# VH-VL binders against q9h9l3: the designs that were tried, part 1

Every score and structure here is a prediction.

Target 1, 176 residues: q9h9l3
Amino acid sequence: PRKMVAIDCEMVGTGPKGHVSSLARCSIVNYNGDVLYDEYILPPCHIVDYRTRWSGIRKQHMVNATPFKIARGQILKILTGKIVVGHAIHNDFKALQYFHPKSLTRDTSHIPPLNRKADCPENATMSLKHLTKKLLNRDIQVGKSGHSSVEDAQATMELYKLVEVEWEEHLARNPP
Below, numbering starts at 1 at the first letter of every chain, in headers, positions and changes, except where a header shows other numbers; antibody chains are not in Kabat numbers.
F, E and O are the ipSAE of ESMFold2-Fast, ESMFold2 and OpenDDE, as the mean of both directions, binder to target and target to binder. V2 is 0.75 times the mean of E and O plus 0.25 times the DockQ between their complexes.
[cut] marks letters that were taken out.

## First folded at step 1 (VH-VL)

Design ab (framework fv_amlenetug)
Fold by OpenDDE, second read of step 2:
Structure ab (fold): chain C 176 residues (1-176), chain A 122 residues (1-122), chain B 108 residues (1-108)
Amino acid sequence: as target 1 above (176 residues)
Amino acid sequence: EVQLLESGGGLVQTGGSLRLSCAASGFTFSDYAMTWVRQAPGKGLEWVSAISGSGDSTDYADSVKGRFTISRDNSQNTLYLQMNSLRAEDTAVYYCAKGRWYYDSSGYFDYWGQGTLVTVSS
Amino acid sequence: EIVLTQSPGTLSLSPGERATLSCRASQSVSSDYLAWYQQKPGQAPRLLIYGASSRATGIPDRFSGSGSGTDFTLTISRLEPEDFAVYYCQQYDSSPYTFGQGTKVEIK
């Protein structure tokens, strides 16, 4: 079986109105939840909105942040050849300006068996926080300090593990 | 279950040498950086040395550079610390600690052994 | 190197009380790469917190970490008898990966 990793990224707002989501932190964990990568990342454009309430990113975090191009290379090296698990992962890949093969991507926001297990509509998009609470009895993204991308990545991995066997079988029968 | 078991500690004279071992089990040894941390009697914790999962990268505290060598045998799931030119101030319990960080040579340490005592006497 | 200074040196409290431990860094610790450990007499250290605020597996929720930059705090909301120990902070932002000198939480 292929090695599996989970990814979670934090984004800040760039562009004239801060509406462009730019990568500011990336965390990657392995199947066991061990941290493979966790870095603050400096966007190529001026940060207009740190979105601190959600991202947890502050100006001080950018002082020694890894330049985007360098970080992107590091992250892609880790992801290459792996099954990548994430929640609403298209946002992470967009921020990375990278698109992982669909056949090797697992998005916990679009796994009907996972929603079913959480007593949610199968076709609804549920938040990571909600699923984590329902299925893992764990509170994440609490407080006003912003999200922890490491915790979010770990939670995402744990959620996927709950439905891994079933979902992998489904995908084998119905390849994307 | 993760287990770390240190061995090789004992009494040694100043200027002498000693080799510590740490037997690891319960996890994929080669996937994790490993670290030695020591604690002098009645004192705090001091980071000593770290080695990456592959063994390609090593790091040392200034206090032991040139005297200590960290290594690992991934086929045997064993971490080593070769200590040469030992000094009285090297007297401590030496802990083997497992890192959670894959690419860094240390990170933070989620599992610790019970330690092995090294006593350096003049 | 990043020097971590813990305060107070000794904290004398009774079971049931709130404990607040401080760890101050000589320079900003990037990525909140700060961990907390507990060590009881005659035992190896045990990881409590990583990433400044993330609880390690199996750690009771009465333990919490907070802070960023140069100021970090470990809080024990309600001390249990088994919580009386020495606590260390450790940064893993840059080598050498230094520890604080420790805070001893002792029974009043």
Scores: ipSAE 0.017, ipTM 0.583, lowest interface PAE 7.2, mean pLDDT 91
Fold by ESMFold2-Fast, scan of step 1:
Structure ab (fold): chain C 176 residues (1-176), chain A 122 residues (1-122), chain B 108 residues (1-108)
Amino acid sequence: as target 1 above (176 residues)
Amino acid sequence: EVQLLESGGGLVQTGGSLRLSCAASGFTFSDYAMTWVRQAPGKGLEWVSAISGSGDSTDYADSVKGRFTISRDNSQNTLYLQMNSLRAEDTAVYYCAKGRWYYDSSGYFDYWGQGTLVTVSS
Amino acid sequence: EIVLTQSPGTLSLSPGERATLSCRASQSVSSDYLAWYQQKPGQAPRLLIYGASSRATGIPDRFSGSGSGTDFTLTISRLEPEDFAVYYCQQYDSSPYTFGQGTKVEIK
């Protein structure tokens, strides 16, 4: 359905000593896991650290990447008015320089029932890789060449679906 | 507690206009999609229109498209339905209902108003 | 649009009996985006079930929902006097939102 999407972004290091995380790729999938958006994004600032081990971004990906301002407009058009699912999603929104309403945000790194299903402490922040392995019996983020934001967004949506009914009712009773 | 109170119903002639209001309280109005659902006397429920929390997205049943306009005033916590070119088949109790899915026009409806009767006669 | 067809139109039963109500969709409803409502004469509808099988807050456990795809069922395990009402299913998978025509559960 059109009303819920999952997002995962890859960031590269910009600014002093590469400590600023800047958007370099964004993937958005719909409820069924179909890709709605997947683009490499050129930061407005000089990239000092590609963080390739984690991001999978290399200099070659930047050659024809969509400029940040244009990509941001495209992405926000997809996200606005929808329930957005992500894992540690505050990092994605920060990289997008975007404030999504908390009432429409679902962060799979902070859903106690999801941790409970994975036999993890309810208040612990578990990695997407760990939750996906425990609950979906799938290995993601394998190897040393970087993560696939498409794979991560798809896994994130599937994880949310496991607790969707329970968590939506919890949010109805306890609005953020 | 969540409360929805409809008003503005009454008797109108075919071809006439009427504006319904729904006063909302007990929740953050702008965070939720709102909808109008009607029920003709002795008949079932028919979805009429929905509006997103921001008011930027609206949707309509084909039977009312082009004649009805849904709108909202988030500063006053009020939902509206402007009904133009009314027909006898628009005769129904009109319910204001709150969408459960935030800012989206879809979702199930967790709270309903008491309804307001609109009677269209020639 | 997705057309929802409920059956039977009327179900005549006595208190204590089991009620089984059907809702069939003209095309698959994704992600079990189906809700059930109860309506008594002169009153607004009341949410019973959402997500095909989840009970709304305050709804007694004698009410249960099941099904997926195109075939959905509402079951009331042991009818209480207050359960005699009209029941509607609703899909929220795609616009326009649609309701079934209703099943009336009446005293025999």
Scores: ipSAE 0.000, ipTM 0.466, lowest interface PAE 16.7, mean pLDDT 87

Design ab1 (framework fv_amlenetug)
Fold by ESMFold2-Fast, scan of step 1:
Structure ab1 (fold): chain C 176 residues (1-176), chain A 122 residues (1-122), chain B 108 residues (1-108)
Amino acid sequence: as target 1 above (176 residues)
Amino acid sequence: EVQLLESGGGLVQTGGSLRLSCAASGFTFSDYAMTWVRQAPGKGLEWVSAISGSGDSTDYADSVKGRFTISRDNSQNTLYLQMNSLRAEDTAVYYCAKDWGRYSYGYPFDYWGQGTLVTVSS
Amino acid sequence: EIVLTQSPGTLSLSPGERATLSCRASQSVSSDYLAWYQQKPGQAPRLLIYGASSRATGIPDRFSGSGSGTDFTLTISRLEPEDFAVYYCQQYDSSPYTFGQGTKVEIK
């Protein structure tokens, strides 16, 4: 069977008034939660807004950051041919300027059985923090220092594992 | 060896214009943000303007906003400062400096040019 | 804007002595985004310290920076003849990027 990884990216604000989201960190973990990749990534344009409260990114992180083109190549080598799990994963793929096949993509913000287990409406988009608290009894994204993309990727994988058997069976019978 | 060579300074009358140039060598110019810092005679340092590596973003001190324009020509490794509507208060040595930041400004200035004197008089 | 105030305005010392220069910010400087520069007469400034405490390339270890928040210090442990100059602190936390007014270290 295909290997499975989970991804979480942090973005900073670039472009006019910082409204464009540019990749500034990426974390990838394997099925067991071991880190396969975790790098700060340098956007090729001016950073207007570090969005530090959410991203955890500060100026010092950019000093030794991997340039976007190099980081993108490294990340894509890890993702290619694997089942990739994420939360609102469209945003991560957009920041990576990357297309991943729908058949190999799993988005924990759009899995009705997962929302059902959390006593949430099946078609609602629930935050990673909420689902993790409800289903894993774990608090993530705590404090004022921003989110840990490693922590978020690990939580995302654990959430997917709760519905993996049911959801893979559903996808086999109803290909995307 | 990183070198920054400034030119274009001189005597100008109040209300006049000058364009300063800074020729850069010894590093990949397009990868680094650049800045202009000035120093009035016998006074301290004042940050004037910054430009990102690609030139997609610029910033200015309030004292020069609307009058000065920073720009760069990455094909010629040259930084510019177009100064319009000059005032006596703009009299200073103008330094070209390399921002330590890659692509993005707002880091310390790790290399400086020799400075060029601009004197504004009536 | 963040205003930086340096003290003393002038330090009169002899070679071999320790110099301690203060820089105080009107509001907290995030993540130690504070730099120190040295300027000799007729010359451009030279970066000494960044991130409040990290030495720039080629800077002798007699120069050290410390502090956080609103209080920062530059220390020269044993003054050499070439160290008599004006020193400026600078914050790069937020635009506009401001400098202190300078401290002159002169021969006694």
Scores: ipSAE 0.597, ipTM 0.846, lowest interface PAE 2.1, mean pLDDT 93
Fold by OpenDDE, second read of step 2:
Structure ab1 (fold): chain C 176 residues (1-176), chain A 122 residues (1-122), chain B 108 residues (1-108)
Amino acid sequence: as target 1 above (176 residues)
Amino acid sequence: EVQLLESGGGLVQTGGSLRLSCAASGFTFSDYAMTWVRQAPGKGLEWVSAISGSGDSTDYADSVKGRFTISRDNSQNTLYLQMNSLRAEDTAVYYCAKDWGRYSYGYPFDYWGQGTLVTVSS
Amino acid sequence: EIVLTQSPGTLSLSPGERATLSCRASQSVSSDYLAWYQQKPGQAPRLLIYGASSRATGIPDRFSGSGSGTDFTLTISRLEPEDFAVYYCQQYDSSPYTFGQGTKVEIK
């Protein structure tokens, strides 16, 4: 069976007025929730907005941060050939400037059975925080210190595991 | 291993000009902002100027603004400080310092050169 | 500009003693963007602490930083002979990225 990993990234604002989302942290966990990767990443452009309230990233985290090009290589090496699980994962891939094969991608923000299980509209986009609370009875992204990408990646994996069998069967019948 | 080697210091008369160089190695030079910090004899450290990794952005202390120009040649892994209209109070050891952050200064300095002495005499 | 004032100017202590150095900012330093450097005679400065309380790579445990807002402290729990030097604080919150005037830790 193909190995599965979950990814979550934190982004900061670069470019004019900080509207460009640049990768500043990436966390990857395996099927069991073990951390395979967790690094602060130095964006290629000047940081205008750390978005600390949400990202949890501070200027001091850029000390000894891994340069983007290096980090990207490390991350891609981990993801290659894996089923990659994430929440609204298109944002993570965009920040990574890398797009994983659709057939090997699982986005927990677009899995109708997962929403159904959480008593949400199947075609609605629910937050990771909401799904985690409803289905795992766990609070994530609490406080004002920003998100934990490790915590979010682990939650994402746990959510997917709830619907893995059903969803994988669905995908087998209906390949993307 | 990161190495920073300053050169170009020496004795110069008031009103004169001098160009300092800093040869960098051991890291991707263009990925990091660079900074000049000076230290007058027996005195403390003074931030002088910074330049982004790309060289697109620069900043100066008020004490040197309009007289000093920071620049870099990323193809040569070299940082420069052009000093014009030198004054006696510019007498100092000038340190080249590596910043953190790609194309962004305003971080601590993790590596320093040994400095080059500039002496401005009347 | 943010002016950093260090105290005391000189701290005379013996090996094995605890050293406490103060750095006070004229205005609040956001996100604790404060660093500490060590400089020995004839040498370039060396980064000790960043983010007010984080040790730089290779820095011994006896060095610690604390504080927030306008008041910051560098502590050397037990002075080693090699710790006698001048120490500078620096803020990197905003330009110009100013240094304190330094505290000299000398042997009693």
Scores: ipSAE 0.052, ipTM 0.702, lowest interface PAE 2.9, mean pLDDT 94

Design ab2 (framework fv_amlenetug)
Fold by ESMFold2-Fast, scan of step 1:
Structure ab2 (fold): chain C 176 residues (1-176), chain A 122 residues (1-122), chain B 108 residues (1-108)
Amino acid sequence: as target 1 above (176 residues)
Amino acid sequence: EVQLLESGGGLVQTGGSLRLSCAASGFTFSDYAMTWVRQAPGKGLEWVSAISGSGDSTDYADSVKGRFTISRDNSQNTLYLQMNSLRAEDTAVYYCARSYWSGYYRDAFDIWGQGTLVTVSS
Amino acid sequence: EIVLTQSPGTLSLSPGERATLSCRASQSVSSDYLAWYQQKPGQAPRLLIYGASSRATGIPDRFSGSGSGTDFTLTISRLEPEDFAVYYCQQYDSSPYTFGQGTKVEIK
């Protein structure tokens, strides 16, 4: 079998009126939920909006943050050749300016059997918070201090494990 | 061109001191952790010490702890290993190598210098 | 301390043959932190594989790595004359970082 990791990124607002999403933190965990990567990342552009209520990023986190170009290289070394699990993962790949092969990508926001287990419409896009509460009986993204990308990546991996056998079997028969 | 060049090796008596240097070029030195790895004549590789990009964090093998000090000067793009209370078993070629060490993330050693020989004799 | 044991100690093979080198850890090592290095006489080690299976920049595709947990393998599919060297595995999962004792691939 192929190695598997889960990823979750936090973005801050850059560009005009802070409308551009730029990578400011990335967390990657292995199959067992152990942290492989968790770094604050300094965008190459001026940060207009920290989006702290959602990202958990503050000015203090940027002081020793890894520059984007360096962080991207490190992250890509971990992701390359592995099955990468994420929730709405296209947003993470966009922030990384990276293309990961669809055959090695697993998006827990678009896995019909996972929604079915949660008593949700199979083709709806459900939030990570909702699926984690319904299927793992665990509350994530609580409080007003912002999200933990480590917590989110760990929850994403655990959610995927609930449907892994069924979904990998489906993908083997129906390659993307 | 990314390059590391060690210097400072030589013959030293037991109980003596020696300082090794490693000059880095071709990359942003402060973005990378650095490490020292040694190899005794005819033997395998032994990790000695590591230092974070900022220099705020250091780590040592038990065999050298309290005797060796790793440091760096990011303004000069230079890594150092201060070796005190040298023993015969410290005789080895000392390599500097580039890594990354930050929180939970670690890289393998992707760029190595040519090595500098340290001989410790009575 | 994680002890890495390599086997065999010496492989005597001819150019064109397949080489398979083993590295066993005394306790589980995350595959993300297992590397392989090549060393030729009088030279510094050269990184071949990182993260158990990813080839380093410039490394020919005849080199491949695999494994997880405590059992890791380096394979050279078709030995070239320049591949006769000593090979070391290394874990960087936990401090202190440790290397295997090496496997020498020598010409028959």
Scores: ipSAE 0.000, ipTM 0.510, lowest interface PAE 13.4, mean pLDDT 88
Fold by OpenDDE, second read of step 2:
Structure ab2 (fold): chain C 176 residues (1-176), chain A 122 residues (1-122), chain B 108 residues (1-108)
Amino acid sequence: as target 1 above (176 residues)
Amino acid sequence: EVQLLESGGGLVQTGGSLRLSCAASGFTFSDYAMTWVRQAPGKGLEWVSAISGSGDSTDYADSVKGRFTISRDNSQNTLYLQMNSLRAEDTAVYYCARSYWSGYYRDAFDIWGQGTLVTVSS
Amino acid sequence: EIVLTQSPGTLSLSPGERATLSCRASQSVSSDYLAWYQQKPGQAPRLLIYGASSRATGIPDRFSGSGSGTDFTLTISRLEPEDFAVYYCQQYDSSPYTFGQGTKVEIK
């Protein structure tokens, strides 16, 4: 079986009106929740909106941030060949300008068994915060200081582990 | 001026189809997620469907899944809602609304159209 | 889905009075993703509050939002004649992005 990692990214707004989502932080953890990567990342374009209340990113974090191209290379090296777990992970991949093979991707926002376990509708898209509270009895993303990509990645991995066996069996029978 | 303008509403029979349009102006259309919200006569608001700015992601309320299709043409600044297999309970004023959604950034519906009435007769 | 229950169903008040509207969620909702809308007869809804406590552009300061978890409140400090309308809360924390059933603020 392939090794699993969980990823969570924070994005800031770039472009004329700050509507372009640019990677500003990326955290990657292994199956056990150990941090493999956690860096602030400098977008190639001027940041118009730090989106701090969500992203937790502040101007000071960008002072010594890793340039995007360098960070992207580092991150891709970690992800290559792995099963990558994330929540609404398409946003992370988009920000990375990288798309991991679908067969090696696990999105906890689209796993019906996970929703069932949380007594949520299978077709609903639940937030990571909701699922984490419901299934792990843990509060994440508390306060108004923004998200912690490390704790979000760890929570995502823990959530997936709850349904890993049955979901991997499902995927084996129904490959994407 | 930022504006949304719905059209395409009307009277249809049960089982029929109808296509709604929402014309956007005054802002960069592709930067915003678009949503349909409906309101039955004398009732509250119900979220129906949403589509990302690029159009690559869509979402639907369970009540309309398999029957409604949301789409957009960013070159025409237009949002669409294809409604098939219409039911009496689909009778409502249909509003289009914009919101900005990107990554973890989520916004409320800050701009609404005037709505278009869809009446489904039994 | 997250069910939002508003109370009271109808609030009868006079101009100048304070209005307090409640929105209770069936499960915890992040305050970052709770909104309030105003709707007058024959009009589309208008965004009042987003992120539970942030006023939308152009919204008078007599409107304020508060709350967290499962309990949220919209307060109109001093009702103006134009404030008599139906008010809806909405969560956009998880899909489907549900609305409350509404509270009607009517003139006494």
Scores: ipSAE 0.033, ipTM 0.582, lowest interface PAE 6.5, mean pLDDT 92

Design ab3 (framework fv_amlenetug)
Fold by ESMFold2-Fast, scan of step 1:
Structure ab3 (fold): chain C 176 residues (1-176), chain A 122 residues (1-122), chain B 108 residues (1-108)
Amino acid sequence: as target 1 above (176 residues)
Amino acid sequence: EVQLLESGGGLVQTGGSLRLSCAASGFTFSDYAMTWVRQAPGKGLEWVSAISGSGDSTDYADSVKGRFTISRDNSQNTLYLQMNSLRAEDTAVYYCAKELRYSSGWYGFDYWGQGTLVTVSS
Amino acid sequence: EIVLTQSPGTLSLSPGERATLSCRASQSVSSDYLAWYQQKPGQAPRLLIYGASSRATGIPDRFSGSGSGTDFTLTISRLEPEDFAVYYCQQYDSSPYTFGQGTKVEIK
């Protein structure tokens, strides 16, 4: 069995009008949901918009936050050679300025059997919150104070485990 | 102002090796991911490989994995594609291209070189 | 691998006419990650549209993109002589990045 981790990142707005998405927090959990990494990350650019309602990031979290270049190195050491699970994970990899091999990437927003189990159209892109409620009977991303990337990464791993056997068999028959 | 200039193409025997170069100017090279895209004679476009701005992260099409290596020298503003174990099916015009990067993660290739022809024969 | 299928393969029109080009994906593609390129004989491709509907800088407003999910469209409202070319759609939602086979817009 190849080692597997789940990741979730939070971004803040930098650049003109806060339009650039910059990494501000990253959480990584192992197969059992144990936290391997969880750090606030300081973007190299001035933060224009904390996007606090969704990111949960506030100015206080940037005090003593790990600088982007250092955090990126730490994160990539954990991800390299592992199967990485995420939800809309392409956005996380872009924020990390990182290309992870497709054969080792699992995106829970794009697994038809998972949508089928949730009674959703196979080709629709469903939110992590919706899939977690339907399949795990758990409410995540509750309230207006921002999301917990640890909670999101744990939910993402648990969702993948529901279809792991079926999906790994599919990928073995249909290599990406 | 932005310019990309490929070089290194030519005729090579099956099983041989060739290294392509792409000289970049007019932008901060290290800030942008770069890609190689090829086009076989009379055929469509096929993505080959991409490399992050810092050069520490790479990706490849399955058809070239294990045979091609993308790299860059940010001090010289140059992108490379090392091609080993060449096959007749690798015959194509090879283009280098610069990513277009914006806040929402929108990603296309906004500037392309003129292309360099690689012909693989037996 | 996401397969992009373009239709028609060839579109024969006269200057001044409207061109509508289709791109269908084998699975859902976020509209944020769909681009269109123009290629003329002997030339490199040129970016026209990114994010399904955003026009690249310097591209005339007669070019427009639309669509979501699996169905995307490029429209040229009034063909100019310089618009007769091959057009490719591309997805960059997931690796490997893939292109459609192309639609040739040729003069009638």
Scores: ipSAE 0.006, ipTM 0.576, lowest interface PAE 9.8, mean pLDDT 87
Fold by OpenDDE, second read of step 2:
Structure ab3 (fold): chain C 176 residues (1-176), chain A 122 residues (1-122), chain B 108 residues (1-108)
Amino acid sequence: as target 1 above (176 residues)
Amino acid sequence: EVQLLESGGGLVQTGGSLRLSCAASGFTFSDYAMTWVRQAPGKGLEWVSAISGSGDSTDYADSVKGRFTISRDNSQNTLYLQMNSLRAEDTAVYYCAKELRYSSGWYGFDYWGQGTLVTVSS
Amino acid sequence: EIVLTQSPGTLSLSPGERATLSCRASQSVSSDYLAWYQQKPGQAPRLLIYGASSRATGIPDRFSGSGSGTDFTLTISRLEPEDFAVYYCQQYDSSPYTFGQGTKVEIK
């Protein structure tokens, strides 16, 4: 079986001005899009800005949220040894305070063949929403209610699958 | 289309007061932090002040602390900068800037007004 | 405060040439919180790059950003006539959210 998972995280604002991005939800799906993990996560610091419009996070979601340290352990257990697919995934890893090996990381925001398929400049950073619409003819992140990290993780995996063979061959020839 | 329009600039004497306004349109105003940045004639950019979307959090450069007050009226989509005890070194074009924001954080200022000139004379 | 030092102060080039602009920070800045702006005479600044390497909406692909830690670079692969302007870097890692002093790209 393929040892590949896709991850998407939602962050809220902490710190005096809410400019610190703290993990508040994490979703992980397998190659088939099955949900392996989906939890609300309680940051160690007071939440100043829920960023609800984008994150989908509300105060009520934090009532029974998993403490960050516990959630981090659970998530890292899932990610360890896996090829991890994400979009702008460095943000997710940063929020997790975690570094995944580059050789096992796939960032759909930095895959030129994916952009080419979407008739976008190869070196441009395109949004997950745009790529999903262009290549999967699917609308994600619709409305103002915030993102669904599960939906985003699934979309990310499906996008990667479109270029998986080509990109894996490229990486084999050009290891990061 | 996002639009930011500053107003209220003009000539003022040292020690005087002035209130700048920034009228915003084309986006949900209350969802975004707003910032004032100024630029003295022939000089670079200087961050002045910022306010959260809700208005409950503010920040100031040391050069203006105690003299300037940033505020906003989300019902009117307007940002304000009350400037008191003005000094010659406060002479500058004052820009209103919108925060670039995603769930992952904020990423600088994606939209700027054309600015309003404040001249403080001795 | 974090001091951003840009170099060179002035860069004289011809259309079609490659421009490389440097921004050095007095302390480490997260790559997620470094931006580049372009300003033309009599105009407001325009966001070019955010997160050190992400191109803002509508920005041509000839503009690219790179770097981490204390060293950041803005590259214009092939200068167009409209690219002659002043460029500023900015950090928003910590308050105050300081700007570099700017680099002027002028026509040779």
Scores: ipSAE 0.029, ipTM 0.669, lowest interface PAE 4.1, mean pLDDT 93

